# Designs tried in a protein design chat: VHH binders against Type II methyltransferase M.MthZI (mthZIM). Part 15

Target 1, 355 residues: Type II methyltransferase M.MthZI (mthZIM), of Methanothermobacter thermautotrophicus (Methanobacterium thermoformicicum) (p29568)
Amino acid sequence: MKTTHRIYFKNSADMNELKDKSINLVVTSPPYPMVEIWDRLFSELNPKIEETLIDEEDGLRSYNLMHEELEKVWHEVDRVTAPGGVVIINIGDATRKIGKKFQLYPNHVRTIDFFFDRGYQVLPFIIWRKQSNKPTKFMGSGMLPPNAYVTHEHEYILIFRKEGPRQFKTEEERKLRRESAYFWEERNQWFSDVWTDLTGVSQRLNHKNLRKRAAAYPFELAYRLINMYSIMGDWVLDPFLGTGTTMIAAACAGRNSIGYELDHNFKDLIESRINETLKLSNEIVMRRINDHIEFIREKNGKYYSENYKFKVTTRQEQDIRLYYPRTYKKIKNNEFEFFYQEVNPKKERQSKLNI
Key: E = the ipSAE of ESMFold2; O = the ipSAE of ESMFold2 at other seeds; V2 = 0.75 times the mean of E and O plus 0.25 times the DockQ between their complexes.

## First folded at step 4 (VHH)

Design t02 (framework vhh_nb_b201)
Fold by ESMFold2-Fast, scan of step 4:
Structure t02 (fold): chain B 355 residues (1-355), chain A 119 residues (1-119)
Amino acid sequence: as target 1 above (355 residues)
Amino acid sequence: QVQLQESGGGLVQAGGSLRLSCAASGFTFSDYYMGWYRQAPGKEREFVATIYEGGSTYYADSVKGRFTISRDNAKNTVYLQMNSLKPEDTAVYYCAADWGDWEYPYDYWGQGTQVTVSS
């Protein structure tokens, strides 16, 4: 098995490198309109935004202009997404005071409206509620009604499907689909419309500006979504690649990827993360296997996986095959190939016991 | 000026072997991925094999296990070793070079070399 990963350091408002209707899955987290750390990026894309924020203090106009910049990218996403393809956007709303007005800027609504107006099916989406172990910041008048405001503690993982369900017409595609299945217990965990078990990703960044610009969602979030909405060998697109989380998750899941990133300063960081991930890729797949073995031991499964010689809950799980990237090769300045090994639970367990 | 020059074609008996060579000039050879295509009379041009900058290779199913692509960056040359040749391998073989996106057509093409496999 081999996957290919390409990075383009340019504005994803123009993705001419990609053919119409060629992408089956988009997973991304864009810069969030009206969240202050992204003001500079949006103002660089359209200098009028800085005028509306600073000189005019017009939050609504700033919000609209920022979304117009994002919508240039969404037009490209729409062009390249194949019929049956899925577009997944992790986005947070912004609470902010501009001039004398405090309000929430509902980024998820504007994003839904874009795809809904283009005829996409809005699928049941996920509320990602970040674990709230941090001190809560009080907004407005604290304990005094009515000018106290609720805290904002969740983001949205919006899910859009183009034209209808994906069709699998060839025997090869149907076989890959079966081999790309997830375990029953994984389905029960991943297909909840509320995710509360994922915390923020810890990132080691040397430069403060790069850290501030990196809107990073957790590896596990991308990894789940890729396994839920694509099959092995599919092409996954992230038009706001940042630190490379989507690309790395795609590689770990046996999917190809294409990423776009405006800031060339992320190049070395992404390559560093690829190197670090290979050290953990076997662990990721073995954790899935070990979690399954633990689960099924107590559940008394009805079906059997001939591939791995263990019981499973459903017939659909019998053909699951899990691979991890063992090595990678940089074949061009912006292109990587990953080479895979199929997991062998018996061999890996024997090695662990001999330790 | 970019130039790709194929050599090594000819007439060969079924089951035999040929080694094609493609000498490249006018560009930084080591930065390009190289490929071989073939075209039989009345047919469209068909992919045969590619070799990337770092040496990884990819083959058409029809030639996998019989053909081997390799490169010599010091000599600016790409090779196609063809073993267990079949009459259906008869075609004009073209060398190609590309810098950029691998999913697009190759940037540079040679003039081709004829391979004829008799039964």
Scores: ipSAE 0.000, ipTM 0.100, lowest interface PAE 22.7, mean pLDDT 83

Design t03 (framework vhh_7z1x_3)
Fold by ESMFold2-Fast, scan of step 4:
Structure t03 (fold): chain B 355 residues (1-355), chain A 120 residues (1-120)
Amino acid sequence: as target 1 above (355 residues)
Amino acid sequence: QVQLVETGGGLVQPGGSLRLSCTASGFTFSDYYMNWVRQAPGKGLEWLSGIYSSGGSTSYADSVKGRFTISRDNAKNTLYLQMNSLQPDDTAVYFCAKDFGSWRYPLDYWGQGTQVTVSS
C-alpha cells in the first residue's frame, strides 16, 4: 500500500488543483470568526472586516463578513466532495465584547445553515468538550445575578453528508470497506455524540506513558474521524491544514490527503511532525490491537480474526486489516508518498522476545 | 486549569540576545508539541518555532532560522527560546503556545505573553 499527500500553500477559497467530486472526506477546523487571534487573517482576506471591527458597535457585521470569507472555502469544498462523501468541520462559537456589547457569536449555526441550505444531510454531530482551559477571570458580574455569564467549554464537530449514503458497487470496494472496519469497542467509544477529555483515554490503559506520547490530543481526534467516515485509500482534504494534524492522521490510517495552508512557514513544522509521528506509527496501531486483546478477554467473543488469530465480537470485525506507514519519500517540494507495512502481531511478539 | 507563563522579555539593543522561558501547568507538558509565536505591533500572529514532545525534532520559521533556538526541559515543565542577533523587527509580544494543531490553526491556548523590544 502506498498513499499520496500534497500540501498547497495558498488560499483554499480557490482549490483549482482539485477536480470536481474527487474527495471522499473533508476533516478540518477553520479559523473561528470573532475570535480575536483571527482578526488579522480575516481582515487581510477582506479589508472591510477591519473597518467594521473598529467602527461596529455590536459585531454582527464583522461576524457576517468573516463567515462570507469561510463560505468561499465551503463552496470549493462542496465542488470537490464526491457523492456519498462526508464533510466534517470542527468549529467553536466565540464569546466577545465589541464596544459595550458582550455576546456569543454562534459560528456553528452559520456553518450548519450553509450546508443545510445546499442540500446536505446533517448527521448527528459531536459535542467536543476539551480539557478544561477555564479562564481564571469570570465574565460579567461574577457571583452577582443577572449579569454573570456561563463559561464556554465545548466545540462542535459538525458532520454533513453529500447526496446520501455512499455506495460500494464492486467486490474490491466492499472488501476494502470490510478491511477498514473498526473494533466493536472502538465503535462504542467513537460514535458517542459527546467527546470528553481525550487525554484521559490514555490514562485508562496499561502502558499509559507510551500511549500518551503516541496519541497526541488533536491527532487522536482526527484519527478517529478518519477511521469512522472513510475507508483505506480514500482522499481526505483539510482546507485549513495548519500544523498538519489531519494529513498525519490520514497517513497513519492508510488514507491519501491534500492540505491547504496560507502560511508557508508551517512547512518545516509539518515535516518535523511527520518524522516524529512516523517513528510512533507502529505503536499507534499496536495500541489498537493490545486494547482489543485486553477487551476481548472479558468478552465472550463469538467470531475469529484469521488475520490476527484473536477473537472478535462481531462478524464484520473478522476482516479488519491494520497498516502503519514504515517509510515516506518526498516526491516533490509539496508531495509525499508513504509506504506501509501490515501489522503482524507474531512478528512483534518475536521482536519482544529478543533478549 | 491550563496555564502558560512567559518570562525573560525586556529591552535589548540590536545584535543582542535574550532567553525566554515558559512554565507550563495544568496539563501533562511532556505529551505535547510546543510552539513559540509572536505578535508585532499592528501585525497578526507569526509562528516562530516548534518542538516535539520528546525534544527530538525542532522546526523554525525562515525569519528566525539560524538565530533562534527552541528547547525544552520536560522534568521542569519549561519551554525555552534562545534569541540571538536580535533585530528591530523582532520587537513583539512573544507567546508560548500549546499545540492543538489544525483543529484550531494556527495554535490554541497561549500564555499571557512577554514583551521584547529591540531598540537602542
Scores: ipSAE 0.000, ipTM 0.317, lowest interface PAE 12.6, mean pLDDT 81

Design t04 (framework vhh_7z1x_3; at its last look DockQ between E and O 0.08; V2 from the best seeds 0.00; counts 0 for: pae E 22.4 > 2, placed apart)
Fold by ESMFold2, look of step 6:
Structure t04 (fold): chain B 355 residues (1-355), chain A 120 residues (1-120)
Amino acid sequence: as target 1 above (355 residues)
Amino acid sequence: QVQLVETGGGLVQPGGSLRLSCTASGFTFSDYYMNWVRQAPGKGLEWLSGIYESGGSTSYADSVKGRFTISRDNAKNTLYLQMNSLQPDDTAVYFCARDFGDWEYPFDYWGQGTQVTVSS
């Protein structure tokens, strides 16, 4: 098995490299309007934004202009998404003081409006909550009413579907779909509308100063979403690729991917992350296998996986196949092919016991 | 252009004191929660302290509570860390960091750091 992964270093407001209706799943986290780390990027895209932030101190106008820049990308996302395709956008609202005025800027509302107005089905979406015991800086008047503020600790994982449920017409497609199933207990965990078992991560810049990049989200977040909303061999797009998390998650899940990234400086970081991921690739799928084996020992599984010789909870899980990338080949600048091995739980478990 | 510049590091004997400064430019300093973070040789990053934009609310890691004091002067666009009772374990590069306001203590702009060395 083989997958293809391409990176285009350019503004994703123009995705001419992609044909109409060619993408099955979009998983992305854009620059968040009104979040300070992104001010410079938005101002470079539209110099009026800097004026509205600094000279006018007009938060609403800044917010609208920033979203207009993102909507250029969302128009291209709409064009390239296939019927039955799913668009997933991880986005946070911004809490921010402009001049003397503090407020929340509801990025999720504007994003939902864009896709809803264009006929997408808005599916139940996920609140990603980050747990903390540390105080936040936007307390307002603290303990004195009424000017204190609620702690802002969540992001949204918005989920949109184009033109109704995807259809699988050929036996080959139906087989791939069955093989791409997830375990019942994974469904119970993953298809929850609040996720609290993931944390935000700071990306390490190997061999450089450590700085957090706002395009980063946890590998597990992308990995779950890709498994939840695509089948093996599907094309996954991230128009705001950043550090490459969606691409490495797609590769680990046996999906093809395309990423757009404006900043050429991410190239070496992405390749470094690919190498680190390959060193741990077997552990990703073996954890899923081990967790299932533990789960099914405590349950009366009625069905059986002939592929892996263990019980499963539902008929739909009988044909699950798990693959992990072993190696990759750089086809040309910014294009990679990954090569896979199917997991063999008996052989892999015995090897760990011996080493 | 956002810029943070730390000063005040150096060599000090155990039990000594240092005061670090971080001068900010390119943004409205008084609108941001600010933090100090350190990295000891061969170790990961350790958050030390944070201060509310007005200076009225402060937080400290257990490892430095009672010994370190964070403060700010918004008129001078400067963040401070007063470090007392320094021990060899406090040897590190000390960074000031701007709180990005989105995730708990995710820091979008960092200074280049100032070295603090505590040895006899």
Scores: ipSAE 0.000, ipTM 0.098, lowest interface PAE 22.4, mean pLDDT 84
Fold by ESMFold2-Fast, scan of step 4:
Structure t04 (fold): chain B 355 residues (1-355), chain A 120 residues (1-120)
Amino acid sequence: as target 1 above (355 residues)
Amino acid sequence: QVQLVETGGGLVQPGGSLRLSCTASGFTFSDYYMNWVRQAPGKGLEWLSGIYESGGSTSYADSVKGRFTISRDNAKNTLYLQMNSLQPDDTAVYFCARDFGDWEYPFDYWGQGTQVTVSS
């Protein structure tokens, strides 16, 4: 098995490198409108935004202009997403005071409206509450009603499907779908509409130098979503690639990827993260297997995996195959190929016997 | 009490055949994946073959694939290993092992073993 990964260092408002209907899954976290760290980026895209941000009465105008910039990207996302494809956008709302008016700017609502108006099915989406979120500050008047404000503790993982359920017409496609399945216990954890078990940054993949603005979401979040909403060999797109989290997660899951990023300087950081992740790629898959073996030992599964010679909970899990990237090759300045090894529990079993 | 007892070993000429049996007692045999493992003199353990609870699927080590056949009779609580085209390098003690599915402890019960000697 081989996957291909391409990075384009340009504005994703123009993705002319991608054909219509060519992408099966989009997983991304855009710059958040009205969150102060993104003000400069939005103002560089549209200079009118800077003017509206210094106008005490114009928070809604700034909000609208910022979303108009994002919607140029969402138009391209719509063009390239194949029928049955899924678009996943991790986005936070912003609380901000402009002039004398404090309010929440509901970024998730504007994002939902964009895709809903274009005929997408809005699937049940996920509230991501960061595991380490322990707010110590109060907003508004502290303990005095009614002018105290609720703390902002979560982001939204919005899930949109184009035209309807994906069809698997060939035996080859149905086989890949079965091999791309997840374990019953993973399904029960991953398909909850509230995630509280993921930290805001992955310590294993965190680069100190770019901490504040580089990584929008952790590796584990992207990895789960890719396994939930695509099959092996699919093309995953991230129009706001940043430090490469979606690309790296796609590679670890046996999916191809394409990313767009405005800042060419992220290239070296992405390559560094690839090398770090390859050292851990076997551990990622072995953790899934070990967690499954521990789970099934107590549950006493009814079905069996011929591939791995362990019990599973359901018939659909019998054909699961797990791969990890062993090596990668840079074939062009913007293109990488990953080469895979299937997990072999029988070799692990033999190794334990040899001790 | 859980017991696994292997029989059918012995002396055989190169190119010959033997059929090993493992009789299980003290547990519901049909609920467990079963394995054959061997140990040659002065060497470590080598996993050879495994069989699904129903008998519907089997797996083999490359060293024995095409020569050995694992099977089971759940009504008789018995596991079999049919060994064909035996070679001197197949000389070993052969063990029946009940699968536990744990990488640290892959088998929870073993038989006493049966000696297979392939004479030159």
Scores: ipSAE 0.000, ipTM 0.302, lowest interface PAE 14.2, mean pLDDT 83
Fold by ESMFold2 at other seeds, look of step 6:
Structure t04 (fold): chain B 355 residues (1-355), chain A 120 residues (1-120)
Amino acid sequence: as target 1 above (355 residues)
Amino acid sequence: QVQLVETGGGLVQPGGSLRLSCTASGFTFSDYYMNWVRQAPGKGLEWLSGIYESGGSTSYADSVKGRFTISRDNAKNTLYLQMNSLQPDDTAVYFCARDFGDWEYPFDYWGQGTQVTVSS
């Protein structure tokens, strides 16, 4: 098995490289409107934004103009998303003082409104709770009512579906779908509307990452979502690719991917992360298997994996196949092919014991 | 306009020390996690060290732990890297890089870099 991964270094407001209805899943985190770090990016896209922030001190107008820039990308996302396709946007609201006025700018509301107005089903989505020992700087009057403010420490993972549930019309597609199933206990953990457990797994992976601790997080966010909302061989798009996390997670999950990144300076960083993640690819998949075997020992499941002969909880898990990328090659400018090996749990367990 | 300007590089003999500075302008320096990154000749980028907004927590790559010390002076909008026990394989261009305060976000602004050369 192999997958294809392409990077376009340009503004994703124009994705003319992509055919209409060609993408099965979008997983992305855009620049967050009204979050100060992104002011320069938005102002370079539309100089009026800086005027509204500084000269006019008009937060609402700034917020609207910033979202208009993002909506250029969302229009392209809509065009390229296939029927039954899923669009996942990780976004946080902004708390910010403009002039003398503090308020929250509800980025998630504006984003939901865009897709809802265009006929997408808004699916139950996830509140991602990020714990921090650093309280926000916007406390208001502190302990004195009524001008104190709630601490803002979560993000949203918004989930939209285009044109109803995806259908799998051929036996080949149905087979890939069955092979792409996840374990019962993963489903139970992942399909929760509040996530607080992600950082624990990232800490373990980050401990083994020789590059830096922050680089391993949020790989598991993207990896989880890609497994939840796509099947092997699907095309995953990230119009705000950044350091490449979505593309790398797609590769580890056996999906094809396309990324857009405005800043060409990320090219070498993305390749470095690809190489580092390949070192860990077998460990990622084997961790899932080992966690399952530990879980199922206590659960005493009734069914068996047809491919690996360990117990599983449900009939839908019987055809699971797990692959990991072993190598990749560059095909042309900013295009990569990954080549896969299927896990062999008995061989892989024996190899670990001989360490 | 966000700007980061590195200074303090140069030639040094093995075992020597250098102190790098990065002066920031165009943004609220004290709101950002800051990093040092280097690129040796013909090599990719290597993250070296990071420091939280307040200066209260620091992180180091294994290759520089115990030899390099990151610090910051938020009143002067300046990031520092004290480099001790320098060896020839520390020869590189050293960059100051701004972060969003979250470790998973890419570095969004870089300085021009300062050359450090360690040679007899």
Scores: ipSAE 0.000, ipTM 0.099, lowest interface PAE 21.1, mean pLDDT 84
ESMFold2 (binder alone), look of step 6: mean pLDDT 82; pTM 0.832

Design t05 (framework vhh_7n9e_1)
Fold by ESMFold2-Fast, scan of step 4:
Structure t05 (fold): chain B 355 residues (1-355), chain A 120 residues (1-120)
Amino acid sequence: as target 1 above (355 residues)
Amino acid sequence: DVQLVESGGGLVQAGGSLRLSCAASGFTFSDYYMYWGRQAPGKGREWVSGIYSSGGSTAYASSVKGRFTISRDNAKNTLYLQMNNLKPEDTALYYCAADFGSWEYPLDYWGQGTQVTVSS
């Protein structure tokens, strides 16, 4: 097995490198409108935004203009997403006072409206509550009603499906779908509409330019979503690639990927992360195997995996195959091919956690 | 241009005290939750203490509760960490951080850090 990964350092408002209806899954987290750190980026995309942040009585015009910039990207996402494809956008709402008005800017609502108006099905989506950090803003008159405001403690992982459920018309496609299945206990954990078990994990960056845009790395979030909403060999797109989390998670899951990133300064960091992840890639898959073995030990499993010689809860799990990237080849400055090894639970079993 | 600049670290004997400072610029400091994290050699980042925008509500990791005190001066755009009764296991690079809410782009922005070394 082989996967291909491409990075384009350009504005994803134009993704002319991608054919119509060529992408099976989009997983992304855009810059959040009305979160102050993004004011400069949005103002560089549209200089009118800077004017509205200074001159307006409230932030509504700034909010609308920032979302208009994101919607240029969402138009391209719509063009490239295949029928049956899924678009997943992690987005937080912003609280902010501009002029005399303090309010929440409901970024998730504007995002839902865009895809809903374009005929997408809005699937049950996930509330992600970060546990390691407290909410970033508390405003109002403290202990005196009514002008104290609740904290907002969650972000939204919005899930949109194009045209309806994906169809698998060939026996080869149906076989690959079965091999891409997840364990029953993973389904119980991953398909909750509230995620409280994933904390934001920050990392030290050695590159001076990237320190100003340092980001937490929730690899597990991207990895779960890719396993939930695609099959092996699918193409995963991240139009706001940043530090490369989606691309690396896709590679670890046996999916191809394409990422867009406006800032060339992320190139070296992404390549470094690829190298570090390959050193730990078998541990990621072995964690899934070890968790399954521990889980099934406590169950009277009725079915059996001939491939891995262990019991499973359902018939569909019998065909699961797990691969990890063993090596990669840099084809071009912006293109990588990963080559895979199927896991051998007896030989490669690991009990240690990736930290 | 967001900047967080830590200072106040150094070498200290077990049982001693240090006061860390973090000078913030490029964002409205008084609007954001701020926190201190640390990273010891060969280990991941650990959240140490956090403080709400108003300064009224604070939280601490169990390992430092009762010994460390977080505070802020919104007029000076400065975050502080008073560290008392320091232990060798407190040896780490200490980072000041702000949480901006994006998992791909800065969920947390942090400075370069200031080194704290606690000897026997």
Scores: ipSAE 0.000, ipTM 0.314, lowest interface PAE 13.1, mean pLDDT 82

Design t06 (framework vhh_7n9e_1)
Fold by ESMFold2-Fast, scan of step 4:
Structure t06 (fold): chain B 355 residues (1-355), chain A 120 residues (1-120)
Amino acid sequence: as target 1 above (355 residues)
Amino acid sequence: DVQLVESGGGLVQAGGSLRLSCAASGFTFSDYYMYWGRQAPGKGREWVSGIYDSGGSTAYASSVKGRFTISRDNAKNTLYLQMNNLKPEDTALYYCAADWGDYEYPLDYWGQGTQVTVSS
């Protein structure tokens, strides 16, 4: 097995490199409108935004103009997404005081409205409540009613499906779908509509000098979503690639990817993260296997995986195959190919036993 | 049309053996997970044993493990169940089934069944 990964350093408002209906999964976290760190980026895209924020102190107009810039990207996302494809957008709402007016800017609502207008089904979405060391930050008038505000502790992982359920027309596709299955216990953890177990920064997969983004999501979040909403060999798109988290997660999951990033400074960081991740890629799949072995000991599974010589809970799990990228090649300045090895749980478990 | 035809059932004494066969037609047999189910009088259908298209994965209900062996011949589009050391509790109508193995496509195809009766 081989996967291809391409990065285009340009504005994703124009993705002419991509054919219509060529993408099966979009996983992304855009710059968040009205979150201050993104003001400069949005103002560079449309100078009127700076004027409305600073000179006019018109937060609602600024919010609308910022979303108009994002919607140029969503139009391209709609064009390239195949029927049955899924678009996943991690987005937070913003709380901010502009002039004398404090309010929440509901970014998730505007994003939902865009895809509703394009005829997408909104699937049950996930509330991502980030782990926090200080959840007691107070806003407004402190202890005094009525001018105090609740704290803002979550983001939304919005899930949109184009036209209807994906069809698998060939037996090769159906077989690959079965091999791309997840464990029963993973399904029960991942398909909750509230995620509380993930931080906004991953210490294991983040490398050296990472950009701190309001919309930064961890490797594990992207990895779960890719496993939940695509099959091995699918093409995953991230129009706001940043440090490469979606691309690296897709590679670790046996999926191809395409990313767009405006800032060329991320190029060397992404390549560094690829090298670091290859050292950990085997550990990622072994963690899944070890978690499964621990789970199934107590549950006495009814079915059996001949591939890995362990019991599973359901028939669909019998065909699971787990691969990790062993090596990669840089084919061009913007293109990488990953090459895979299937995990061998017996060998890997034996090597982790000191006996 | 998908068709599954079971055979090999009959009356047998406790401790005896039977081999069930299922002839499949109307679909690409080698592409599908196949299994045997059974239904005793007054009870719902019970899964007995399954085998994947590759032949690389087999599983058994705890009540039959060690006594029954599932196998398939993809060249002949035929599924088998070798039943040894039969017990009165094994008395049931035995069905062959093809399962898409996918919750999105709840299309199971079942045969008419073959009766197995085990006398004490």
Scores: ipSAE 0.000, ipTM 0.110, lowest interface PAE 20.4, mean pLDDT 82

Design t07 (framework vhh_8ghr_2)
Fold by ESMFold2-Fast, scan of step 4:
Structure t07 (fold): chain B 355 residues (1-355), chain A 121 residues (1-121)
Amino acid sequence: as target 1 above (355 residues)
Amino acid sequence: EVQLVESGGGLVQPGGSLRLSCAASGFTFSSDYYIGWVRRAPGKGEELVARIYSSGGSTSYADSVKGRFTISADISKNTAYLQMNSLRVEDTAVYYCARDFGSWEYPLDYWGQGTLVTVSS
């Protein structure tokens, strides 16, 4: 098995490198309108935004202009997404005081409206409540009513489907779909509409400037969504690639990817993350195997995996195949190919136990 | 009490065939047990060569025997079979019938006494 990964360092408002209807899954976290760390990026895309931010009375105009910039990208996302394809956007709303007015800017609503208006089905989406190891910040007048404000602790993982359910027309596609299945216990964890077990990753970035520009979401979030909404060999797109999380998660899941990123400074960081992830790629798959073995020991599963010689809960899980990227090769300046090894759970776990 | 009794082993020339039988008592194949054949060659470790899901007919084989060995189960006779074709000298081993492998850790519930297969000219 081999996957291909391409990075284009340019504005994703123009994705002319991609043909219409060529992408199966989009997973991205854009810069959030009205969140102050993104003001400079939006103002560089459209200088009128900086002018409206200086006008203390007009936060709504800034909000609209910022979303107009994102919508240039969403128009391209719509063009390249194949029928049956899924678009997943992790986005937070912004709370902000401009002049004398404090309010929430509902970025998720504007984003839903865009795709709904273009005929997408809005699927049940996920509220991501980030784990907090920090004291809650108080907003407004502290303990005094009525001018105290609730703490905003949730982001939205919005899920849109183009045209209708994906069809699998060939026997080879149906076989690959079965091999791309997830474990019953993974389904029960991943398909909840509230995620509380994942922490944001801003503190894990080593470069101060990159932390302020990257839309930082954790590897595990991208990895789950890719496994939930695509099959092995699919093409995954991230039009706001940042530190490369979506690309790396796609590679770890046996999917191809394409990423767009304005900032060339991410190039070396992405390559560094690829190298670090390859050292741990076996552990990612073995974590899934070990979690399954522990789960099924108590469950006493009825069905059996021919590939891995362990019991499973459902018949659909019998055909699961798990691969990890063992090596990669840089084919061109911005193009990588990953090469895979199928997991051998008995050999790999036995080796760890026999130290 | 649960018992697995192997038979059909013996001496055979390279390229020959043998059919091993595993007669089960104390449980029924209609209750969906996993039945496998495990071999142990002189001076080597154990190798699972074939297994079958007794009610569903689903089978799997080790790469070393795939295409040469065929496992089957007869629910009415409560007996599993291993048809071994194109035998090689490296197939020489004691062959054990085993039930219900469980997880990848192979916590085998019951083993037979084994039947010796010798492939030699």
Scores: ipSAE 0.000, ipTM 0.099, lowest interface PAE 19.9, mean pLDDT 81

